# VHH binders against Probable E3 ubiquitin-protein ligase RZFP34 (RZFP34), part 10

Target 1, 302 residues: Probable E3 ubiquitin-protein ligase RZFP34 (RZFP34), of Oryza sativa subsp. japonica (Rice) (q5jl96)
Amino acid sequence: MGAMDVQLESTAVQHGQAKINVEEHALVSLLSDEKYATEKTEDVDPDDYEKLEEGIMQYGCAHYRRRCRIRAPCCNEIFDCRHCHNETKNSIKIDAVKRHELPRHEVQQVICSLCGTEQEVRQVCISCGVCMGKYFCEVCKLFDDDVSKQQYHCNGCGICRIGGKENFFHCSKCGCCYSIVLKNSHACVEGAMHHDCPICFEYLFESTNDVSVLPCGHTIHVKCLREMEEHCQFACPLCSKSVCDMSKAWERLDEELATISDTCDNKMVRILCNDCGATSEVQFHLIAHKCQKCKSYNTRQI
Below, E stands for the ipSAE of ESMFold2; O stands for the ipSAE of OpenDDE; V2 stands for 0.75 times the mean of E and O plus 0.25 times the DockQ between their complexes.

## First folded at step 2 (VHH)

Design d01 (framework vhh_3k1k_2; at its last look DockQ between E and O 0.01; V2 from the best seeds 0.00; counts 0 for: pae O 12.2 > 2, grease 24.3 > 24.2, placed apart)
Fold by OpenDDE, look of step 2:
Structure d01 (fold): chain B 302 residues (1-302), chain A 129 residues (1-129)
Amino acid sequence: as target 1 above (302 residues)
Amino acid sequence: QVQLVESGGALVQPGGSLRLSCAASGFTFSSYGMRWYRQAPGKEREWVAGISYSGSYTSYEDSVKGRFTISRDDARNTVYLQMNSLKPEDTAVYYCARDKYSGAYASYAAEPTRYFDYWGQGTQVTVSS
């Protein structure tokens, strides 16, 4: 009984992937040196400007390019960033009871990477005058010299996001930022991002990985969604609705099924469509049953 | 061009109240922290209050704590200084200033003047019986 490898040619359905670019995995995309013309505000003392840019992009960690470290309010230790803290403090070497995350909003002290001055959270070092992060968020206590990420603070999310403020909107119902493309078209799900990825079980809201909102309104990592697709899994793990437009796939399936002699007995079965929720009574088929309402093959026998 | 225009200065009696306004133009107001300074006759300009770009952080000179309140309205590109319980010692020209650096620059404490790039012309506050 030969497993027909239905090579579903993954037509790259331009999923309006609401790239919820959460925080920074530095994918070094070689995007070209478009000179973001730092509008040289003409009136900055050249000497002050040089001081501000001293050591730019030369300091930091794997997570952020910054010219300061943070004193963790939870343990009073110094870390390069909150991620470094969390990686350290949540290590398997640490007693589970002692594991904790850094409360980003509670960071009060930073240490300048250039001169070593410890000070209250500010963008500029009070001692040497260096800018400790070209991007700075006073709420999240976030510093980053790499502005190519187009960081912005979302008041609705309460955290910094990437990808440019103009490219996203905050959905209060979903509790997260979505691509502006989805502003009028997304399925709102309350707390859509405030759960773990159904595939990798990472908490989505704080994930640094790209998150996709599915047509059903559920959210998943883009990478996890791609993995699903690679494994020909096209149903939402949470609600079983199709995660993409399957119309072409269904058409192909129609063609294939047309070639298969219905040698099966005139047995009727009741089916439920996962996509539209309609129930249908259809002739039993060994391979698939088609919804009589929406024509989807994403159905189950009930 | 960046412009800051202070208003609201007046003659008031001791114990009186006054609200100063500073209208900002020529830049993305919501991206900058703002400060109020004052300069009394024969004295150096001194920091009075500061507010961060988001408005989440405010700071005050010790002499004005509990009496003055700095606030901002980004929709109007305006920073305010509400002054209550005014004293003769509060007599000065009051200036608003923009932080020198763009972005989410936080300045909720007294900062050196080097961190500010634009100033208004000032508004006179006189507290006298």
Scores: ipSAE 0.005, ipTM 0.252, lowest interface PAE 12.2, mean pLDDT 79
Fold by ESMFold2, look of step 2:
Structure d01 (fold): chain B 302 residues (1-302), chain A 129 residues (1-129)
Amino acid sequence: as target 1 above (302 residues)
Amino acid sequence: QVQLVESGGALVQPGGSLRLSCAASGFTFSSYGMRWYRQAPGKEREWVAGISYSGSYTSYEDSVKGRFTISRDDARNTVYLQMNSLKPEDTAVYYCARDKYSGAYASYAAEPTRYFDYWGQGTQVTVSS
């Protein structure tokens, strides 16, 4: 009987937890940190500064509050935003040959919501002087009046993020922004965020749900990890290493096995530890086998 | 060009079984995860099942767990959905879809859309009553 086959009575299982805050709509950045608004308004007459705030939060769509629309480079039609385009042009109701998504970085033209002037992508309307989005990223072509999201652009990710630049760091090896609380404390795995959650198959890099970072460095949604644990699955679906610190559960199992007299002193079995990779020969036990190197019960007979 | 062709849809009595197939071409099939969706008339499409590119991981929507099984055959570039214990609520057009990404793309991957880039034309499954 393997370690995961044993019914554990411990409630002291600890989780490795990491939270990544991303949203489908936008990433948050402080204007002063990005300097986009400052750079784009340097030529504006100071007497016209009141025009920069005209219409703020009054325009846009369900996805974004902003004072412009976009011309889709893929089909040359005007939409409130790229998500509005995709809902119209890339639904299953559309002939498969015609389905397409708007390539966000290829947007070249925007239409001011206040005066209707079509122009190249820039933060301030060349005709009426209105600011078309209090947050603006020239790289992502992103306009958003709702700066409470604290959007910022991460050069390492190549996209805008939300939640404030000071609250996150970019790990180049993992390929994503993580909460600053994980700096120097996470297991660093090449491309750790560039895969689907092994339980629900949603792509983690772009997910808007909380993501857990396991002791092995693999990643999974927090909700999916809870579902695993609810069904007594404590091994990583990708590599079989324990998903959390199991030391208290192993201590409880030590105590339980010490009270059981169902052992065979002269029968030996060979085991492989899923946590440390060591092989060892140990006494056979009906319930569980303990790794002699790292003392984990997360083992299998080989 | 990427092509996904579903087949195997039919009219079936409650409690019956069907196996749907999705033949894939125009891409390296073994590098991509595959998914099944369904859409009843007048309803939004819903996810049904998914399988990772390696085939090591599968997942299912709650109402089909234990009744449906997704699998893949990389030698035939085909993903399957075995549907058992069919109910009238399973009546829908079933679509297969390919995951948008294969492995780790370069750092300028687009901000997410939840849409898959490639969809089949669908196959009708009808469960009487």
Scores: ipSAE 0.005, ipTM 0.165, lowest interface PAE 10.2, mean pLDDT 75
ESMFold2 (binder alone), look of step 2: mean pLDDT 81; pTM 0.837

Design d02 (from g16, 15 letters changed; framework vhh_8pnl_2; at its last look DockQ between E and O 0.01; V2 from the best seeds 0.00; counts 0 for: pae E 8.9 > 2, unsure alone 53.7 < 65, placed apart)
Fold by OpenDDE, look of step 2:
Structure d02 (fold): chain B 302 residues (1-302), chain A 124 residues (1-124)
Amino acid sequence: as target 1 above (302 residues)
Amino acid sequence: QGQLVESGGGLVQPGGSLRLSCADAGFTVSSNYMAWYRQAPGKERELVARISSGGSTNYADFVKGRFTISRDNAKSTLYLQMNSLKPEDTAMYYCATRGYSYAAEPTRYYMDVWGQGTRVTVSA
């Protein structure tokens, strides 16, 4: 019984990939209407201009380029970033009872990477005057010299995002930021991002990996979705709706089924379409049943 | 919106003088270091002079005492007095300051703020 290699030519359905992490280097000229408040960084002698940029992009970890480390409020240990902490503390080598995540908002102390001074969370080192992150978020206690990510803090999410604030909107119902392209067209699902990826089980909301919003409104890692597709899995793991346009696949299936006479004797079955939710009564077929409303073969017998 | 606006550029003969001004329309010049940069055609932008909030000054080697950077905090204006100008000084001159973008509070971007530049041409 030969596995029909349905070479679904992945027509790149422009899935509104809310590339939350769209690295598109659009040099958004930061020169827009940004109210530049030259607040006197009271903390550093403005005379040491050179110190502010000292070591820029030379320090940090795989996650962030920054010129400070954090003292974890949960365990009082020093880490390069929240992710480094979490990777370490959630390692298989760590007793499950001792595993924990760093509460990012509760970070109070940082250590300057240049001079070693430990201080309260500030953008500038009080000792040597170095800027510890070109991007700084006071809420997330986030430092990053790599501003190419176009970081912004979303008050709705309560965390920093990337990709430029102007390119995203916060959906209060979904509880996350989506591409501005999806503002009026996305399937809104309450708490859409506030769950684990159904494939890898990583919490999506805080994931640094690209997340896709499916046509059904559920969310999955882009990588996981691709993997699923590579395995010819095209139904949402959460709601069973098709994750892409399957029209061509269904047409092929029509052709295939037309050649297969295995219609068992006049047996009618009731089916539910996973895609449109319609119920149909159709002739029993051993291979697949077609929705009479939307013509999808993503159906189940009920 | 804090905008730096340069003025005072123009055509001058070798040996002549110009005084460039940079008006800070939104920044407190008094609180930040200020600098003059220049960019000649086909060359990289280079530092000409900088002045700290405290009034300390630094000059590029090519200045050789010919230029003087100063600031008037009351007027929120940066100046570059250029004397003994040479053809080699022909460039677009830019005023710059460092500031923080607060456009996305509670985040801060440390960034350089630049003017649009004023053209200085030294020609016989």
Scores: ipSAE 0.371, ipTM 0.711, lowest interface PAE 0.6, mean pLDDT 82
Fold by ESMFold2, look of step 2:
Structure d02 (fold): chain B 302 residues (1-302), chain A 124 residues (1-124)
Amino acid sequence: as target 1 above (302 residues)
Amino acid sequence: QGQLVESGGGLVQPGGSLRLSCADAGFTVSSNYMAWYRQAPGKERELVARISSGGSTNYADFVKGRFTISRDNAKSTLYLQMNSLKPEDTAMYYCATRGYSYAAEPTRYYMDVWGQGTRVTVSA
């Protein structure tokens, strides 16, 4: 579940797919447009399939395997991809007034990696006939030869996703695609993917750092969550619900409080449990108050 | 549709075998990234094996070829075949999937979906 595990998974998937039949994937990608698919099926020369596969997996950058580069509409320079642009033009080393991000949907020109022809965004090079990406999205201007990711475009998210569209559903309230397993049972938080990380204040939706979706539905960087846990902070910064199973900690606290005689005032206080939402009237204690419904100490006085 | 459910755990002699199963009423098992994790008494939960949507597998070093992750897309069932079991393999075993579709760009989001767990005990 760590970031290192995720990197190993992506590497293993790419390696395991090195022997895939590129003609089948390239043909499917070229026929993704219903109108185009009809015309391409009737007009596609079998010899053109060999051109489509030239250079596959041999080009691209650290972010993608693809056979084109992009002309940045914001600064008119050429980059391997949007993230390569942002690393160069939006780094802390750049004067703050010159920093900018590449607007992904405004890309209009691509440069074929094999023959150098610059053209309007299109999956196949108009000059040499090579497929510039087995996966191609006209909306995101995304090219990627590594189709083992099972990419699809989600109109609700406004970006391309991986893992196969049949395995996910878009929750319009949360603004993201969740596994279909969760369709009737996920925690639904409005705009869960569209806010700043509550720890480092970086906007999460387009962050280059891994993001965790908490069981409560809120989101936080994985690194920031681990930092919270290292400092014994186990409540969601946005809604105060516990981010992990606290039963062990609550049992330890039970034992510690049981050995302490509380001879302070027999004051009753009203508390709200952050985990279950119940209110209770409980004996005042200087250290902690326990929810009588779910037995959590994650409570606040009201 | 609902939640992952594990089965197939039990008591086994050292050197024995078990096959764990994980089922779901939906299609997530057959076409999603899936994994098996385990948690031994007093230890943190750790990865055992992963299988990608395309069928590629990855194993923790301690597996050493003894376990095989697989799935049956027709039955929407994930399996862990566990051979040459050792007392050190005693743990609760969980199946899991990522509940969030990763962006096709290099940023990834996580949310784990877990089963209830099935207990595996290998006698000393």
Scores: ipSAE 0.012, ipTM 0.405, lowest interface PAE 8.9, mean pLDDT 75
ESMFold2 (binder alone), look of step 2: mean pLDDT 73; pTM 0.749

## First folded at step 4 (VHH)

Design s03 (from g20 with D99L K100D Y108S; framework vhh_3k1k_2)
Fold by ESMFold2-Fast, scan of step 4:
Structure s03 (fold): chain B 302 residues (1-302), chain A 124 residues (1-124)
Amino acid sequence: as target 1 above (302 residues)
Amino acid sequence: QVQLVESGGALVQPGGSLRLSCAASGFTFSSYGMRWYRQAPGKEREWVAGISYSGSYTSYEDSVKGRFTISRDDARNTVYLQMNSLKPEDTAVYYCARLDYSGAYAESRSFDYWGQGTQVTVSS
């Protein structure tokens, strides 16, 4: 349809920008994982594997490569996927009273793309034996032949995420999956992912755009964080804590302030540090005040 | 030789706007922070605004905060002062100066103005 951005299933929240490395893809590791799929790999012979893989990556829509279509329970019409349904039924050009989203968890029927057989949701076609999606989630009714996305179902989120289940964990307090490196090193904020992005106001939990966890524990889109940085905004819009490691910027401020000798009234002011919450009494300066506890210049006069 | 040339000063009605420019030469402009000062006849000089060498940090005198915006264009070796909602009290000769160090730090005891200044008059 030309050059367009295709929005896929929600990415699990990561600290910073992480992309899946597609250069080395171990398909065998995906077969070893337990999923909501009916897999009996130990009992499948080579001829059955050939049938299972027939047409892989050759069917589907702009959103997913898959070998089935879905019957929408909300309108009884057939669509390639949930996003295809929502593009036609939840569009601004549709009468507001008829606009609706496909309830993924309520899908009961799928249609095999190879043989046309309509059947109850399952991974392997009951009629022709083809695998309708290499990744399959019975709960979300998600089929996807592109396993490089490393999809997994998170019971805590109730939806499928991408990036590999071993690389992420569900934080019940934050309400989302975070990178495993954050398990013992993130600030938990209750419901952090069940809110709108403070910059663009898009709901974060089901967003298909990459989301970043700030050092303070609040969450925003990666693209919105970049926009803030381009406008020299380094404080969280929700709590005012610094959005990244400011150590180098603070060292520069130390250097610049250190060249100022005997230039102030020796007036003292009380400050509150946005980064550590401590209060300090420091000498007044026109430009910036340094927290005596954490050394941050992200402070305000109180 | 370090040289700063201010321009853009004019007579304007209260509530009006002006954009001042300061063209710099004789030094690596992108390596220095810049600042604006002003002086009304018979009064002491006042620091108005400052911008760091990177443009990441700006600072303003309380009386102009929210009304004035300092910016820089390193490709043109120029620093600007956008002045909105002008008041009679803003009437002064405006000077730009190079900071002794990178940043927008006001120094009260040792610096020299490098430009001739540009006259801003806000008539009531």
Scores: ipSAE 0.000, ipTM 0.140, lowest interface PAE 15.1, mean pLDDT 75

Design s04 (framework vhh_3k1k_2)
Fold by ESMFold2-Fast, scan of step 4:
Structure s04 (fold): chain B 302 residues (1-302), chain A 123 residues (1-123)
Amino acid sequence: as target 1 above (302 residues)
Amino acid sequence: QVQLVESGGALVQPGGSLRLSCAASGFTFSSYGMRWYRQAPGKEREWVAGISYSGSYTSYEDSVKGRFTISRDDARNTVYLQMNSLKPEDTAVYYCARDKYSAAEYRSTFDYWGQGTQVTVSS
């Protein structure tokens, strides 16, 4: 079908980055690689090149184009990839006692898709000489012929990420790779990526769905953030700080409150601002109370 | 740190033989094909011979085919070029080079070259 495109490897966090056409980015990388290969074809043995390329992009599953299958160390069964294993063995349809995930780092055996030889994890088949995956990570046991994903291994994360090593950096405090545009410009919260999404409860660190860093430094799936916004929920589920720039919304509230003439009486209330932490005493209004320091209406009575 | 060190170059009479050696270090030797090139004064660098990472495939420039033999010893991280029936036209600096593709990684990488060894075939 191909109706839904899902990120096949965990993505690094990206927030506020300019929209870039992924296809255009991939094209530039492919053109550079092809030009380099063409200029240096005289330095490559044609027999080595032809054999390594045999069957490229023609094998694999819905998750990966690759020329091998893996033997799962947890159950000794053969699967096309870790995701194929988990769909079969870590499904809600399976008895809870028998549910398990494939431990990627413990995979020791692969089966060549062209010649069927089972062997220790390696990029090139010991029997037929074919490359079993053009991208290969010996740590994660990952094989992928689709190099347009620009996969790389991050030693800090201990897993492979997509999007190109030069476009991301590892933040040791947050515990994840972030887009380079977030370097020194994000609110750094220890272990921000090593917890469950507060909306859908999926573990964020290894999620294949895009993740956003909120202004407060807490993390949430981009799709879950959009769902919150569609339901007019603009406060972080973990700390109650505003999830985006609310200045225009606050201006609209100023105008709406200015048209209300029923101030009840001169009753005063004490408020705490969720955005700046300041406390203040303001006149009671039925609809909302404005922080006197940061001008936010994201406040609560105390 | 990738290093290639050629040796075996000498002055030889026409019809003579030489064996060149290239000792490799700083990378997984068995994962790379290896090549020999030569450069005579005032000429472009010319490809001479190549051997695949597995040793199963060898290739030669037409002028040396049948006279030169490339081989490898992965236990010693060394590639060899056996040169027989040497001609004055074979006079050049001979360079060892590592293929840009790794069988273990199969990604285009940088070429690595040795410093060369001088072969002179004189009268």
Scores: ipSAE 0.000, ipTM 0.091, lowest interface PAE 20.4, mean pLDDT 75

Design s05 (from g20 with D99L K100G G103A Y105E A106Y E107R Y108S R109G S110T; framework vhh_3k1k_2)
Fold by ESMFold2-Fast, scan of step 4:
Formats: sequence, C-alpha cells, structure tokens
Structure s05 (fold): chain B 302 residues (1-302), chain A 124 residues (1-124)
Amino acid sequence: as target 1 above (302 residues)
Amino acid sequence: QVQLVESGGALVQPGGSLRLSCAASGFTFSSYGMRWYRQAPGKEREWVAGISYSGSYTSYEDSVKGRFTISRDDARNTVYLQMNSLKPEDTAVYYCARLGYSAAEYRSGTFDYWGQGTQVTVSS
C-alpha cells in the first residue's frame, strides 16, 4: 500500500484460529473413545449384539470406514461414499456439462456391505441386522465406524462436523462452527465462512485445512496467511484492514519517520485509513502516511 | 539472519568522490526500503539518504542534497551511496540500514537493522 509495504512473519498462530470440523478426513482426535456412546446398541440381545458389531472398521473406502455403499440419486450409480462419487463425476477431467456433485441430503438408498441388501437409508440393515455405521446421521446420510473422529450433526451448518460437539459452537452470523475458545472473543462477519479463500480459491465452509479468523472477522487459511506474510502483504484481501495488531510497528515507524529531515517539500496529500475509515490531510512522506484518528500507517492516498 | 555489509570507505581530499556499497543478505531485498546513516565521533547518528523498495523515490538530508546519490541494484542485492564534492564535515562512519516492516521485527525491536559501518575520512 502506497509508500509502505509491511512484511508479516510467523503471525498466523497469534490470530484466533477457527478449526472447521469436516466429515471427510480424520484430524488428530483430542478426545477419548471412552466418551463416545451410541443409543442404538443399548438393550440388545447378546446374540444380536454380536451380529450388530460384525465387520466393524473392516469395510469402506479411503474416506470412511463403513458397512454400506450408497446409491447416488443424481446418476443412479453405486459408490462407497460422496467423495468417491465426486472424484469420478466432479473432476476437471470430466466435461463441464457432465460434472456434478452428489447431493448428500437426497440419498434415499444404501447397500449393506455384508449381505448386499439394498434398502432405505437406516443405521441397521433390515435383512442381516448389522450396524452399517457406528456413527450415523439421518440428515447427511453419513455412516462412519471410526468414532474417534467424534462426529456430530450441526443443525446450523446443515452438515456433519468432527472434533466433538462440546468443543465447538455454531456462530449464526459467521455461518460456521468455530472452536469453543473463540466464543465471545471473535469479530463476527456475516457469512465469513461461506466464501472461497482469496489466496487458493478453496471453499472455506467445507475445507479440511486450518482456517484463521482475522481481527477484522474475515477468514483465510492459516497456510495462505503465511504465504501473504512471505510476500510482504499485511492487509486483509477482502477489506484491507491490518491482519494483526500493528501498534508496536506503528510506534517504531513514528520514531523512524521523525529522523527524516525533509523539510523543503511541504506538499500535503489526502489519505484514507484502511483500519478506521477516516480521511485526513497529511504532509507527504517517502515511507508512509499516518492516520490522524487511529494512528495507523495502513493508509492509502485518495 | 539479516546481514548488511558496508564497504568503500577511504581517506580522500576535499572535493573528492567515493562510492559506498552495502551488500544485503538474509531477506527479500526488493521488498524493503534502504537507508544510509552516518555518525561522527561524539555526535548522534544522523540520517543521510533513503531509497524506496521500488527505487522510484529517494530522499536526502539537506547538507548532502545535490552531492550524494543513493541507488540500488536488486539483481545484486546491493544499495549504493555515490558521494561527490566531499567536505571535511562529511567525515564519519557510514551505516547501511534496512527499513523493517514486519510485525515480528517490530515485536523484537529490530526495526532498523544496522551494518558494522565503513569509515569515510575527508582531510582538513
């Protein structure tokens, strides 16, 4: 910006990091398996219980351990999961007209992996009595035997998340689940998680990569914030506000600018502050211009 | 680590010329503004010249304006100070400084990294 370019180094960890918990891949679980309980296995006959647990963790794909496959409502073909479908049908290698994603909420039929019976979506096979997924969500049509992911359904997000319901909360304004430590401490921006990352263009709402919540409330991948830092970019790509507390940087810049003896040119310039929105008329400096209201050097000439 | 190495200082007669060089390493040179400062014995360090990261803007202390020229060569990671019409009053140790902009640098107090300096002596 203008006469100043501020390099940010190792700043990603200082921000309030939002971890979105998606059902696709397991993150390192911080919670014990002993805390996980399922209502569907209670009060079952011992003979039926043995059948219920048959094949647990032994079936599925690279994405999920489960004892069923799904019939895709969009193409009437059978896939192990939504991701298996999308890898085949929603690839850049496919003609754009024929590319499509599996609509998870519209899945009506599943096929038991143990007995092959096709049936309406349910947790326990109507034919052989096996549990097709220890975690089951009727809304998302999700089955997963790997309960260490601590999956839960968020009604606000409309999808399943991982990491334990007690460790996250839904922010209705931001439109996503954030770590509980951000409750009452983050800046809210409407729909902050329902956009593409401005650096890598990955959709943030369902991303498996760590997301940082900036002081302005906008969101970006932690890795992408580090990339900005390497390229001396310190302003939010969406609103231009500073990506961290720059108070000490601005104090140091005051000292540096005070040592410049250039009194011959008293040219005035009009500036807009990206941090507070105020406009000011200030004396031209080679290096940077200071906002008269908030004292930030994150300003531009207008 | 940021490294700045000044060279080119010498003893010269009044009216003589010198070119100082500052070789930079350990950072993305083209992203930073560069400055020259000087310090004579018993005096405070004073700013002499500055050049923006793009090279489009330069500034000079009044007493050296028209005599000194700051320039940069980003391909060689080097900033230069061409000194013409030298005066006894220009006698000092000359320091190259990087104008720090990162939040990490500001938190550590290493905003203006200084080289070891190069001695310029103009005979009286």
Scores: ipSAE 0.000, ipTM 0.201, lowest interface PAE 10.7, mean pLDDT 76

Design s06 (from g20 with D99L K100T G103A Y105E A106P E107T Y108R R109S S110G; framework vhh_3k1k_2)
Fold by ESMFold2-Fast, scan of step 4:
Structure s06 (fold): chain B 302 residues (1-302), chain A 124 residues (1-124)
Amino acid sequence: as target 1 above (302 residues)
Amino acid sequence: QVQLVESGGALVQPGGSLRLSCAASGFTFSSYGMRWYRQAPGKEREWVAGISYSGSYTSYEDSVKGRFTISRDDARNTVYLQMNSLKPEDTAVYYCARLTYSAAEPTRSGFDYWGQGTQVTVSS
């Protein structure tokens, strides 16, 4: 199953092309035709069940389909969701002293979209009996009628993720959920996902944009990595190691430099390799210097 | 898109001076060593001067040593060639060049990336 599966998979960290992040599911909150709910639905009053599903998928914002709004604890204003708040209150266009993010775990009040009743965070409206979000997470205060996202709550991340819990694992060292295909095939860097993107400065852990795990284990948006590569920058901004396998580029450079003997001055220089950490003395060349140990041209003079 | 644009070429008398500029765009200029080449009518293109990415190392063809100086201004994405004590044999089209690491095939093929050139003529 092709194109739609590929698009959905892009919502989590995967080698070289990943989305990280959105909020996810608490199974106990979903009453549906799912196997473990079949018997339970027989005990539900038909009139009450009809009310629970009223307005499903018909309310919300560009980010979530939900039947409630939230009261932001940080500014006491009402928003459709955390992202709607942050677009208004945490924009680069806003005076820096007034910029702030909505603290999701501290949300205490929601407003039912059908009856307008403001109340403590809960899945089912205390006044009119409607389900305010088919997926509901009490920890993240997340409501979403679009269960096709296959949301789940990750205890290790402390937030909800999408894409199905069976397709991802939590890496405790990196501090994020990665695709299960990466479980034994990535370099672990402690807290790799708990920093700002070095190119655009957006916080990576909660980003809705695709994130790449580099060979060195550091992380960067896929879009930002592409911008670096388009500008012929192939070194990690955080540790200077090469961002991809450069072997083919280094072989071409070997060949080109071998034909440009007039740029060698027969003087020796000392270099440090950014890729392997070795130091060596090599003949001076105007263009680049090759590490004698790992053969990388990602070197600097010392 | 990667672009190198040379300028400053002119007609000068023997013993005169001239400064060539090469404006770079479409790549991170400070990450690349830059070179100047020249090509006179009926001759092959020859290397003239080079400068490392850091600006710490420069090198020159023997016939121009002491007369030409290469420099770079990374804030302006520009490499310069200051030419003093010009001789008739310095008459050529001068080209700015860099080496590219493009991983896309076949965007790099054993050659430096070149500008279009600027004409220097030394005659009375």
Scores: ipSAE 0.000, ipTM 0.190, lowest interface PAE 11.1, mean pLDDT 77

